# VH-VL binders against q9vpl3: the designs that were tried, part 269

Target 1, 224 residues: q9vpl3
Amino acid sequence: RGKINIQRPKAPHYERARVVAVTQPKYPELPKAKSCFKTRAERTQQQQENPYNEIIAREVRNWLDHSRLVAFFHLSSITADDIFRVRVQLHKQNLHLKSYGSKIIEQAVKNTRYEAIVPLFHSNHCIVFSPDPEKTAALLRIVRRVPQMVLLGGIVEETMLSRNQLVAYAQMPGLHAVQAQLVQTLSQAPGHLIQQLQAHQNSFVQVLDVHAKNQMNEETPKST
Below, E stands for the ipSAE of ESMFold2; O stands for the ipSAE of OpenDDE; V2 stands for 0.75 times the mean of E and O plus 0.25 times the DockQ between their complexes.

## First folded at step 9 (VH-VL)

Design W21 (framework fv_ontamalimab; at its last look DockQ between E and O 0.01; V2 from the best seeds 0.00; counts 0 for: pae O 7.1 > 2, placed apart)
Fold by ESMFold2, look of step 9:
Structure W21 (fold): chain C 224 residues (1-224), chain A 121 residues (1-121), chain B 112 residues (1-112)
Amino acid sequence: as target 1 above (224 residues)
Amino acid sequence: QVQLVQSGAEVKKPGASVKVSCKASGYTFTNYDINWVRQAPGQGLEWMGRISPYNGETNYAQKVQGRVTMTADTSTSTAYMDLRSLRSDDTAVYYCARDEGIWDSYYFDLWGQGTTVTVSS
Amino acid sequence: DIVMTQTPLSLSVTPGQPASISCKSSQSLLHTDGYTYLYWYLQKPGQPPQLLIYEVSSRFSGVPDRFSGSGSGTDFTLKISRVEAEDVGIYYCMQSTQFPLTFGQGTKVEIK
C-alpha cells in the first residue's frame, strides 16, 4: 500500500521535541517505585501487554550497534533548563543523551554480550551515545561542569571500561598524536623508529588491558 | 587535511567595508566555533569575536561591536567576517581560528593562514 | 577587561639553554568550575599562532615535552627546558575565563 507524505524539513536549528526527550520519554513508562495506585498484578499485566517496549528496545539496540562510544551516568536531580543546556552542548559534539527504563534496557540487551550493564539502570540514570570515540575527552569536559551527572563507566570500540579506565582513555594521545610522534622519530636516527613505534603501541595496549581487567567487583586491595 | 583557508589580501579606503572568508575542510564544520583574531603590523594579537556555525550565535569584542558581523554558511563550510566603516587602525592580518565550542573553553587548536587587510587613503 | 602582562617582552637565549616567560593577569583566572583558562601560543616567523599549552599546564597534542606551563590565580609561567632553533618566535599568553578574550603583549624569543 502506498501512502505519500510530505515531511517537514529536518534542519536541526530548533529540535524542541528532542531536547525535551530526557524529561518526557517518547513512549509510556512505568510508574516510579513511590507509586502505589496500581496493584502488583495490574502492573505486571500492563508491563506484559505494552507493545512499545520492543519498539523502544530496538531503538536502544540500534544505538548500541552504531555507537563506538557509550557512557553511563548516574543522574541526580536536575532542572529541565539545566539538562536542556547540557543536551545542547552534547548534541553539538555529536553526543546523544538518552534515558530509558530498566525494563527496556533489559529487553534491548537480552541475549547479547551487554547483559551485564542491566544493573546500572536500576537507579536514576542517563546514557550518552556517539559514533565518535575520539569525542570521549569532549564528553568529559562537558560533564565536568555538570555535577548532577556522575560517570559510572562506558563502552569504547566494544570494550567495557570502568570510570577510571574511561578517564585514562580520554587522556591518552590519539591516533594523530601517535602519528605526530612517528614523524618526530623519523627526524632522528633510523634505529629508534622501531623502538618508539613498538613502545607507544605496547603502552597503549597495556593501559587498555590493565584498565579492562580492573573490575571493581573482582580486585580487592588488602587493608592494613 | 584538516585546515582553514582564508580569502586573499584586501586593500580598502577609509569608510569602506571588507568581508574575509574562512573555509573549513577535513572536519565537521558545525562541531566547532570560529574565532577571528587580528594582528596589526608589528603588534600583538587582538580577539575580535566568535561565531558558532551550529546555531549562528555570535560574541563580539566591545571595540568592534556595531562595526562587525560574523556569519557562517554551513552548506559551504565557510565563515565570514564583515568589518564596516574601516579606519586606518584596522590595517592588520586577520586570522580565523577554531575552538571546540564546549562551554566557555576557547582554546584555538587550528588557525587559518591569515588575510592582510590594508586601509589607506 | 582582564589585562595580561608578559615579562620579558624580548629574550635572547643560547641554544640548548632554558627559557622562562612570565604572564600576570589583572584578575584571577580561576573559574567557578575549578579550572583555570590560561593558554600559551607560539607564533613562528611568517606563520599563524599555534597552541602550546591549555588550562595552565596541559600540553596540546604534538607539543614537545620541553614545553611546560605552571601557575595559578594571577601568576603563570611558560618554561622551555632546552631552547631549539624551531622555538624562535613570539609567545603569547591568553585567557578565556571571561569575555573579551585577551592576550598578553607577546614575548619575542630569539637564538643568540
Scores: ipSAE 0.296, ipTM 0.600, lowest interface PAE 2.6, mean pLDDT 78
Fold by OpenDDE, look of step 9:
Structure W21 (fold): chain C 224 residues (1-224), chain A 121 residues (1-121), chain B 112 residues (1-112)
Amino acid sequence: as target 1 above (224 residues)
Amino acid sequence: QVQLVQSGAEVKKPGASVKVSCKASGYTFTNYDINWVRQAPGQGLEWMGRISPYNGETNYAQKVQGRVTMTADTSTSTAYMDLRSLRSDDTAVYYCARDEGIWDSYYFDLWGQGTTVTVSS
Amino acid sequence: DIVMTQTPLSLSVTPGQPASISCKSSQSLLHTDGYTYLYWYLQKPGQPPQLLIYEVSSRFSGVPDRFSGSGSGTDFTLKISRVEAEDVGIYYCMQSTQFPLTFGQGTKVEIK
């Protein structure tokens, strides 16, 4: 059983050393695990004007142009599974949840009436689109159950609304009910004005009558 | 950090008024309503009312109606609760609480630390 | 006003055992919008209340899965599957279906 000579292997003969050096498998350097954290800067630089981005930007614009309800949300730490669940719920209500990069949004709305929304997209955001503004209440109800979705504002009937304005809008009675109330209020206005005008006239007449009565009482000689 | 910070403890005599402040930080003040809830010593929670900093709309509980005024200063992100004509039964810890006010759901996801108000003769 | 009645008012539980708290309302908490606005809060000793459950059964963010809410109409239940020491405090149900907002009396949960 030959004693494994643990002694420092004698330097191989010069020729053997050369052969070993040439035959050493050059293992490709393991790709340095590019830290999954592409620096924000690297992510920003690689967004070269990709024809693909233009296509997506056009899509975004199309959604904006054809939607009567648009809601903007900030996304906190949310899982893909949670997003999917929300998407399904929204879809059942004909609400479309989309997420786009800030640059794409910027490109999509540049030189458009929607340019004012760009500041809303500084972080992770999503947009919900709907052709039906009456779905605002449904939208708010669904997203309320998702703490990771924070309502920032939206567009309803081409009007930009704040968060609170959207909430108020959702709580409003239907357009017809509001119109009816307005008509009722307007119809009462002339009556009130007439009453106020008449009240002043009546008050004036009463004051005059009191004055006339007082004068008549002063002119009645005390018949002793 | 998202928080509500309330003013310090108050000791008042019967008939006096107390004004408690609630300063909001870490979020948009006008996006949430501020509710006031009080808790008498050893007792449960009692809702007093709410204010919308956005439009100034208020709702008060009937029990305190006429004696309470809630206000909000958007410039300082501070809500105030003024309670007048104090009685001994007004002795309590007073909490401000945030409510997102979406639709008809009123729940309090953020609370102040509480302010102890003692009414003693 | 809607009266909220909790039972029991006090509960002593062995750690690891389940707990159940009932909350009954004097009228249905089903709102016209189809939702039921019942909430559960926990007030730990020396702290303000904290939200546990919203709209009967939805767990608030950060709330452990051992907490669950159920019920409908006028009868609601909060369940803790395994009570832990950190669960000590007073539990309140609250309704917001109608103004004024009203709370239950509270249920004090203690550890044996």
Scores: ipSAE 0.022, ipTM 0.529, lowest interface PAE 7.1, mean pLDDT 84
ESMFold2 (binder alone), look of step 9: mean pLDDT 92; pTM 0.939

## First folded at step 10 (VH-VL)

Design B40 (framework fv_cemiplimab; at its last look DockQ between E and O 0.45; V2 from the best seeds 0.71)
Fold by OpenDDE, look of step 10:
Structure B40 (fold): chain C 224 residues (1-224), chain A 122 residues (1-122), chain B 107 residues (1-107)
Amino acid sequence: as target 1 above (224 residues)
Amino acid sequence: EVQLLESGGVLVQPGGSLRLSCAASGFTFSNYAMTWVRQAPGKGLEWVSSISWSGSSTYFADSVKGRFTISRDNSKNTLYLQMNSLKGEDTAVYYCARDRFDSDYGLYMDVWGQGTLVTVSS
Amino acid sequence: DIQMTQSPSSLSASVGDSITITCRASQSISSYLNWYQQKPGKAPNLLIYGASSLQSGVPSRFSGSGSGTDFTLTIRTLQPEDFATYYCQQGYEYPRTFGPGTVVDFR
């Protein structure tokens, strides 16, 4: 009686396998425990008919009307506590962290130039608003410490910026600094031109002087 | 010092037009939405119009809708109110105000100008 | 449109008194109510925003309370400079609307 290899049982004969497959008790699939948490889709559907959405959409519009800086973030497995901590830090910088449903955002930006942002809100997301675009650097500094917040892009001065563009913007000197640099550069240009023009004239005069001196020396008879 | 200064208020005939200006100083004008509020003589305050920081969004009271236009020039730190088809009921002191917004506090006006008087009379 | 009402329309008080002005909205405006003070011939000044937040520079004798539809402004220990007209304003939605005002006069 061959020792039944318990570790690698020999596959049953084809006919036996068929019988076993047919005779296997079909256990009713355990009802997928409806997670007590309504799926995002279910939540979204229920929100569609809620007059409350218009109220919140109005809030979003108000934020947009008052914010020169808007940044969009994806939230990846962030805890409520972490969000709270970040919110506090941002608030200290007059940065306002908000989260809205996709339907609300869609309603808020409908028929506006911001409709293009709607696809960004299909996942867990948050938005940071600020009246001051100069706070972009501060925003990025804060969120750098929060790996769960992934920058997707933003709106600065009504211009849509990619993630990389927003980072670059944060690194730019302030408008006044740039203007000052421009003025300095422009102020130097005329001086340089004058110097170049004068240099050519001076060189020409020098060549003429040398030529004149050489001619005078040739005309001086060697009184031997 | 944060300051708003209205100008342009004069006597005008009914049906006439007038443009008011509000010059802002002491703050970054472009960071703020702005509002016009008026007050008829001996009456209360009436909201007239608001404009977003960029000027892309404008809001008007029904009493002035279609007749008034609000605009701004951020490079000049100036808010404007173009008033057309003026009526006697438009006689008022017009104030410009700086708008603030927060989800916790709503919309409020934290800085006001001294106002400019517009008189519409035949 | 949200209609705002105030009570009383006028009140007389003495220096040192505590007074209360009420404002009511025709619908719920959450806490989005502001109070302004206006002296004769002057522009309005913000006193309180968001129903209860005191504007910077405003004396602590001013306080606001309320939510929903009913709001109150309280002035404790009335000072001579407090005799003015007070307006409530809803910051909930456009059009923005003001109360009719409350005149606080000397008794």
Scores: ipSAE 0.876, ipTM 0.951, lowest interface PAE 0.5, mean pLDDT 88
Fold by ESMFold2, look of step 10:
Structure B40 (fold): chain C 224 residues (1-224), chain A 122 residues (1-122), chain B 107 residues (1-107)
Amino acid sequence: as target 1 above (224 residues)
Amino acid sequence: EVQLLESGGVLVQPGGSLRLSCAASGFTFSNYAMTWVRQAPGKGLEWVSSISWSGSSTYFADSVKGRFTISRDNSKNTLYLQMNSLKGEDTAVYYCARDRFDSDYGLYMDVWGQGTLVTVSS
Amino acid sequence: DIQMTQSPSSLSASVGDSITITCRASQSISSYLNWYQQKPGKAPNLLIYGASSLQSGVPSRFSGSGSGTDFTLTIRTLQPEDFATYYCQQGYEYPRTFGPGTVVDFR
């Protein structure tokens, strides 16, 4: 995998308009002279991104244009056969299981409200898209029996939700219109929500590790 | 029964403005992206505009860019097409359609309305 | 922009015939090709999506095939209700484009 780095600085406060800042980093403002033999510079500038990446990024944009529900999972080691069976079960519920590289996600969500989700795609992951947020309960029911898929959180109605918020959303199926308004009201701080998702992921990994170690100890008891 | 019903098509003068509406029933409107397609009398189908489920992304044919605006009100289950600076070539039946996407199949329109006729003439 | 063509532009056939309509894209569109049927004075309806997937409620005498740039719609055992115009349409990229249509008339 090349130098794919999702931590590349975004400059939301550094639009092309000049910023009044005396202490800005030193950058050359001088125009570069153009030589008669520009082959080296032209080769560097002509190294374009893989067109396949843009085709896949377009696919992600189409998913986002057509999905009210997006759920993010950490994916533990799982066989291709097992993930395929889960994908089929989810598909029966209009839930679409996908995975995309972080570079493709970054390209797809550039200059959108979703730029903050890119770090979630550094590790092994999967995403579930659905046009129907009422399928959140069915999603959680299906993945509860798939320990390799660990819910990190999601996006409902263009609002980022933590794991706990998404679970709470799913447990209120009889109040769908109220649920949508509640999610919108609670989630007008997307930056803090990303921090909460990342903290929850860390805490959840710690709990899973302790549980796995306890399970191993119970399976091989220290004494009888 | 899943239905789409367009309204607002009338005779207008060149340079005029008109807003079309599309009322959705029998399905959860806010789950779906939507599309406008038009058909001039005796001619084929032409894609006009598409809008994401939330309305945050919009797309337009070159023939209408800068003149038409697409919007939706998910609380009213209604899709809109605002048509400004109308020309004679905008004369057509305008259909709204429910839009779908799946990475296996691409984009497609699975439910269509009855259409509403817009005539741009002196 | 991806240009779509269809052939033939029109054809005449009898009930019970099998017919084939061809659609070609100016560049590869994978399998993202849809077929619509439009009867005179009516709205279009979806027949085939993703080149070969039959829309629910569409009779099995309709089938689609192809990938890349060349696609076909086949109607086996033509019925009186199949008199219509058929449009192909690419769902690969914006702007989404239609073919010019194929008119199927009964003799």
Scores: ipSAE 0.726, ipTM 0.897, lowest interface PAE 1.1, mean pLDDT 80
ESMFold2 (binder alone), look of step 10: mean pLDDT 95; pTM 0.962

Design B41 (framework fv_cemiplimab; at its last look DockQ between E and O 0.43; V2 from the best seeds 0.71)
Fold by ESMFold2, look of step 10:
Structure B41 (fold): chain C 224 residues (1-224), chain A 122 residues (1-122), chain B 107 residues (1-107)
Amino acid sequence: as target 1 above (224 residues)
Amino acid sequence: EVQLLESGGVLVQPGGSLRLSCAASGFTFSNYAMTWVRQAPGKGLEWVSGISWSGSNTYFADSVKGRFTISRDNSKNTLYLQMNSLKGEDTAVYYCARDRFDSDYGLYMDVWGQGTLVTVSS
Amino acid sequence: DIQMTQSPSSLSASVGDSITITCRASQSISSYLNWYQQKPGKAPNLLIYGASSLQSGVPSRFSGSGSGTDFTLTIRTLQPEDFATYYCQQGYEYPRTFGPGTVVDFR
């Protein structure tokens, strides 16, 4: 037990501090230095969350060390029952559905060729990992029935593929054809592939941004 | 049948170099990360090194950092351990093992080779 | 580095006995604890991964439990082939570390 290094707060203390913060009455007196004054529970919470980020980043690195296939999706609103059903279907095919915050992804892929994927995680998303790239076809068949999961692209054999490239990859027959197609894809300059993914990402981000602005504009009353 | 077969263990002098090989069969080698684990005579197990499925990421125990390198050739289904500046403390049976990861279970080694003996005399 | 300890370091038992081996990590490792069996002159083999999941082909008399820092391996109705050395190993972070082992000897 490493209780000597850091005093771990009790779960009731942790929960009590959050409940107290919500239920505390508002007094007429103003606090003199509230930004510099932290409770024991608040300090412990912040410290736990910071080490937690590195633990989760390590998990992402472990997934990458063990996954020849990584697929990225935009995730629209979906019920808990539907996402659970999809997770079970994917798991049967050795496909592992996860999601991680953008800060965690940034920490996990820092100083790697994958830094370009971080913007994909600024909106609601999910990731699918698998050690077996031949499962790409099964992945797309399952997700075809799930309109809430919109394919953005992926990584196969450490090569970033656009949405269209990943779909084409999934349709290639057999291991022999897959190996031949990957050799052909690698003969293209790596900059061409990264440029295509980044251009598609920027276009997709711009479409999402226009969609969000249109929703805000329709909800904002127009004046003359 | 899933198999890992180590080779290359011999007697070497201190300061010498040696390359171990691990031949994989019965599974898709390129789908898996791999490890080396060693066991000195009469002692427990010591993790030595690990490598991602692609070979892009490598990991080492502090006792071997800077002296050992790990590599793989996925086209030959072979894992390698290059050992330089060998010391008497490197005398051990060296096992290769297949790694697995799932965020529910963590990292684990599900298939082991039979080992190859490296002896660093004097 | 996460240090792993095991208790007892050795034990003597008879066929049919039930035994328990404990493993402790120097910090929380979630449930990322594995158990391996090794017979003299042979390679280790995986028994249990993720604290409690039996590897394929491992008899149900083996079971594991625990999370955080404290873990146990239980062998119920010990068989002649179970006399071996048992190692715990954390799969939480690099460097991967093993416990010192527990020798289970025939009484």
Scores: ipSAE 0.738, ipTM 0.901, lowest interface PAE 1.2, mean pLDDT 81
Fold by OpenDDE, look of step 10:
Structure B41 (fold): chain C 224 residues (1-224), chain A 122 residues (1-122), chain B 107 residues (1-107)
Amino acid sequence: as target 1 above (224 residues)
Amino acid sequence: EVQLLESGGVLVQPGGSLRLSCAASGFTFSNYAMTWVRQAPGKGLEWVSGISWSGSNTYFADSVKGRFTISRDNSKNTLYLQMNSLKGEDTAVYYCARDRFDSDYGLYMDVWGQGTLVTVSS
Amino acid sequence: DIQMTQSPSSLSASVGDSITITCRASQSISSYLNWYQQKPGKAPNLLIYGASSLQSGVPSRFSGSGSGTDFTLTIRTLQPEDFATYYCQQGYEYPRTFGPGTVVDFR
């Protein structure tokens, strides 16, 4: 009687396997425990008919009317405590962290130039608003310490920016600094042109002088 | 110092037009939405119009809708109110104000100009 | 439009008194109510925003309370400079609307 290899049982003969497959008790699939938490889809559906959505949409519009900087973030497994900490830090910089449902955002930006942002809100997301675009660097500094917040993009001065563009923007010197640099550069241009023009004239005069001197030397008879 | 200074208030005939200006100083004008509020002589305050920081969105009271236009030039730190088809009821001191917003506090006006008087009379 | 009402329309008080002004909205405006003070011939000044937040530079004798539709402004220990007209304003939606004002006069 061959020792039944318990570790690697030989696959039953094809016919036996069929019988076993048919005779296996079909256990009713345990009702997928409806997670006490309504799926995002269910939550979204329930919100569609809620007059409350318009109220919140108005809030979003108000934020947009008062914000020169808007940044969009994906939230990846962030805890309420972590969100709170970030919110406090952002608030100290006059940055306002908000979270809205996708339907609310859609309603808020409907028939506006910002409709293109709607696809960004299909996942867990948050928005940061600021009246001051100069706070972009501060925003990025804060959220860098929060790996659960992933920058998706933003709106600065009514312009949609990608993630990379927003990062680049944060690294740029302020408008006044750039303007100052431009003025300095422009102020140097005329001076350089004048120098170049003068250099050519001076060179020409020098060549003429040398030529004149050489001619004078040739005309001086060697009084031997 | 944060300051708003209104100008342009004069006597005008009914049906006439007038443009008011509000010059802002002491703060970054482009960071703020702005509002016009008026006050008829001996009466209360009436909100007239609002404009977003960029000027993309404008809001009007029903009493002035279609007649008034609000605009701004952020490069000049100036808010404007174009008033057309003026009526006697439009006689008022017009104030410009800086708007603020927060979800916790709503919309409020934290800085006001001294106002400019517009008189509409035949 | 949201209609705002105030009570009383006028009141007389003495220096040192405590007074209360009420404001009511025709619908719920959450806590989005502001109070302004206006002296004769002057522009309005913000006193309180968001129903209860004191504007910077405003004396602590001013306080606001309320939510929903009913709001109150309280001035404790009235000072001579407090005799003015007070307006409530809803910051809930456009159009923004003001109360009719409350005149606080000397008794």
Scores: ipSAE 0.866, ipTM 0.946, lowest interface PAE 0.5, mean pLDDT 88
ESMFold2 (binder alone), look of step 10: mean pLDDT 94; pTM 0.957

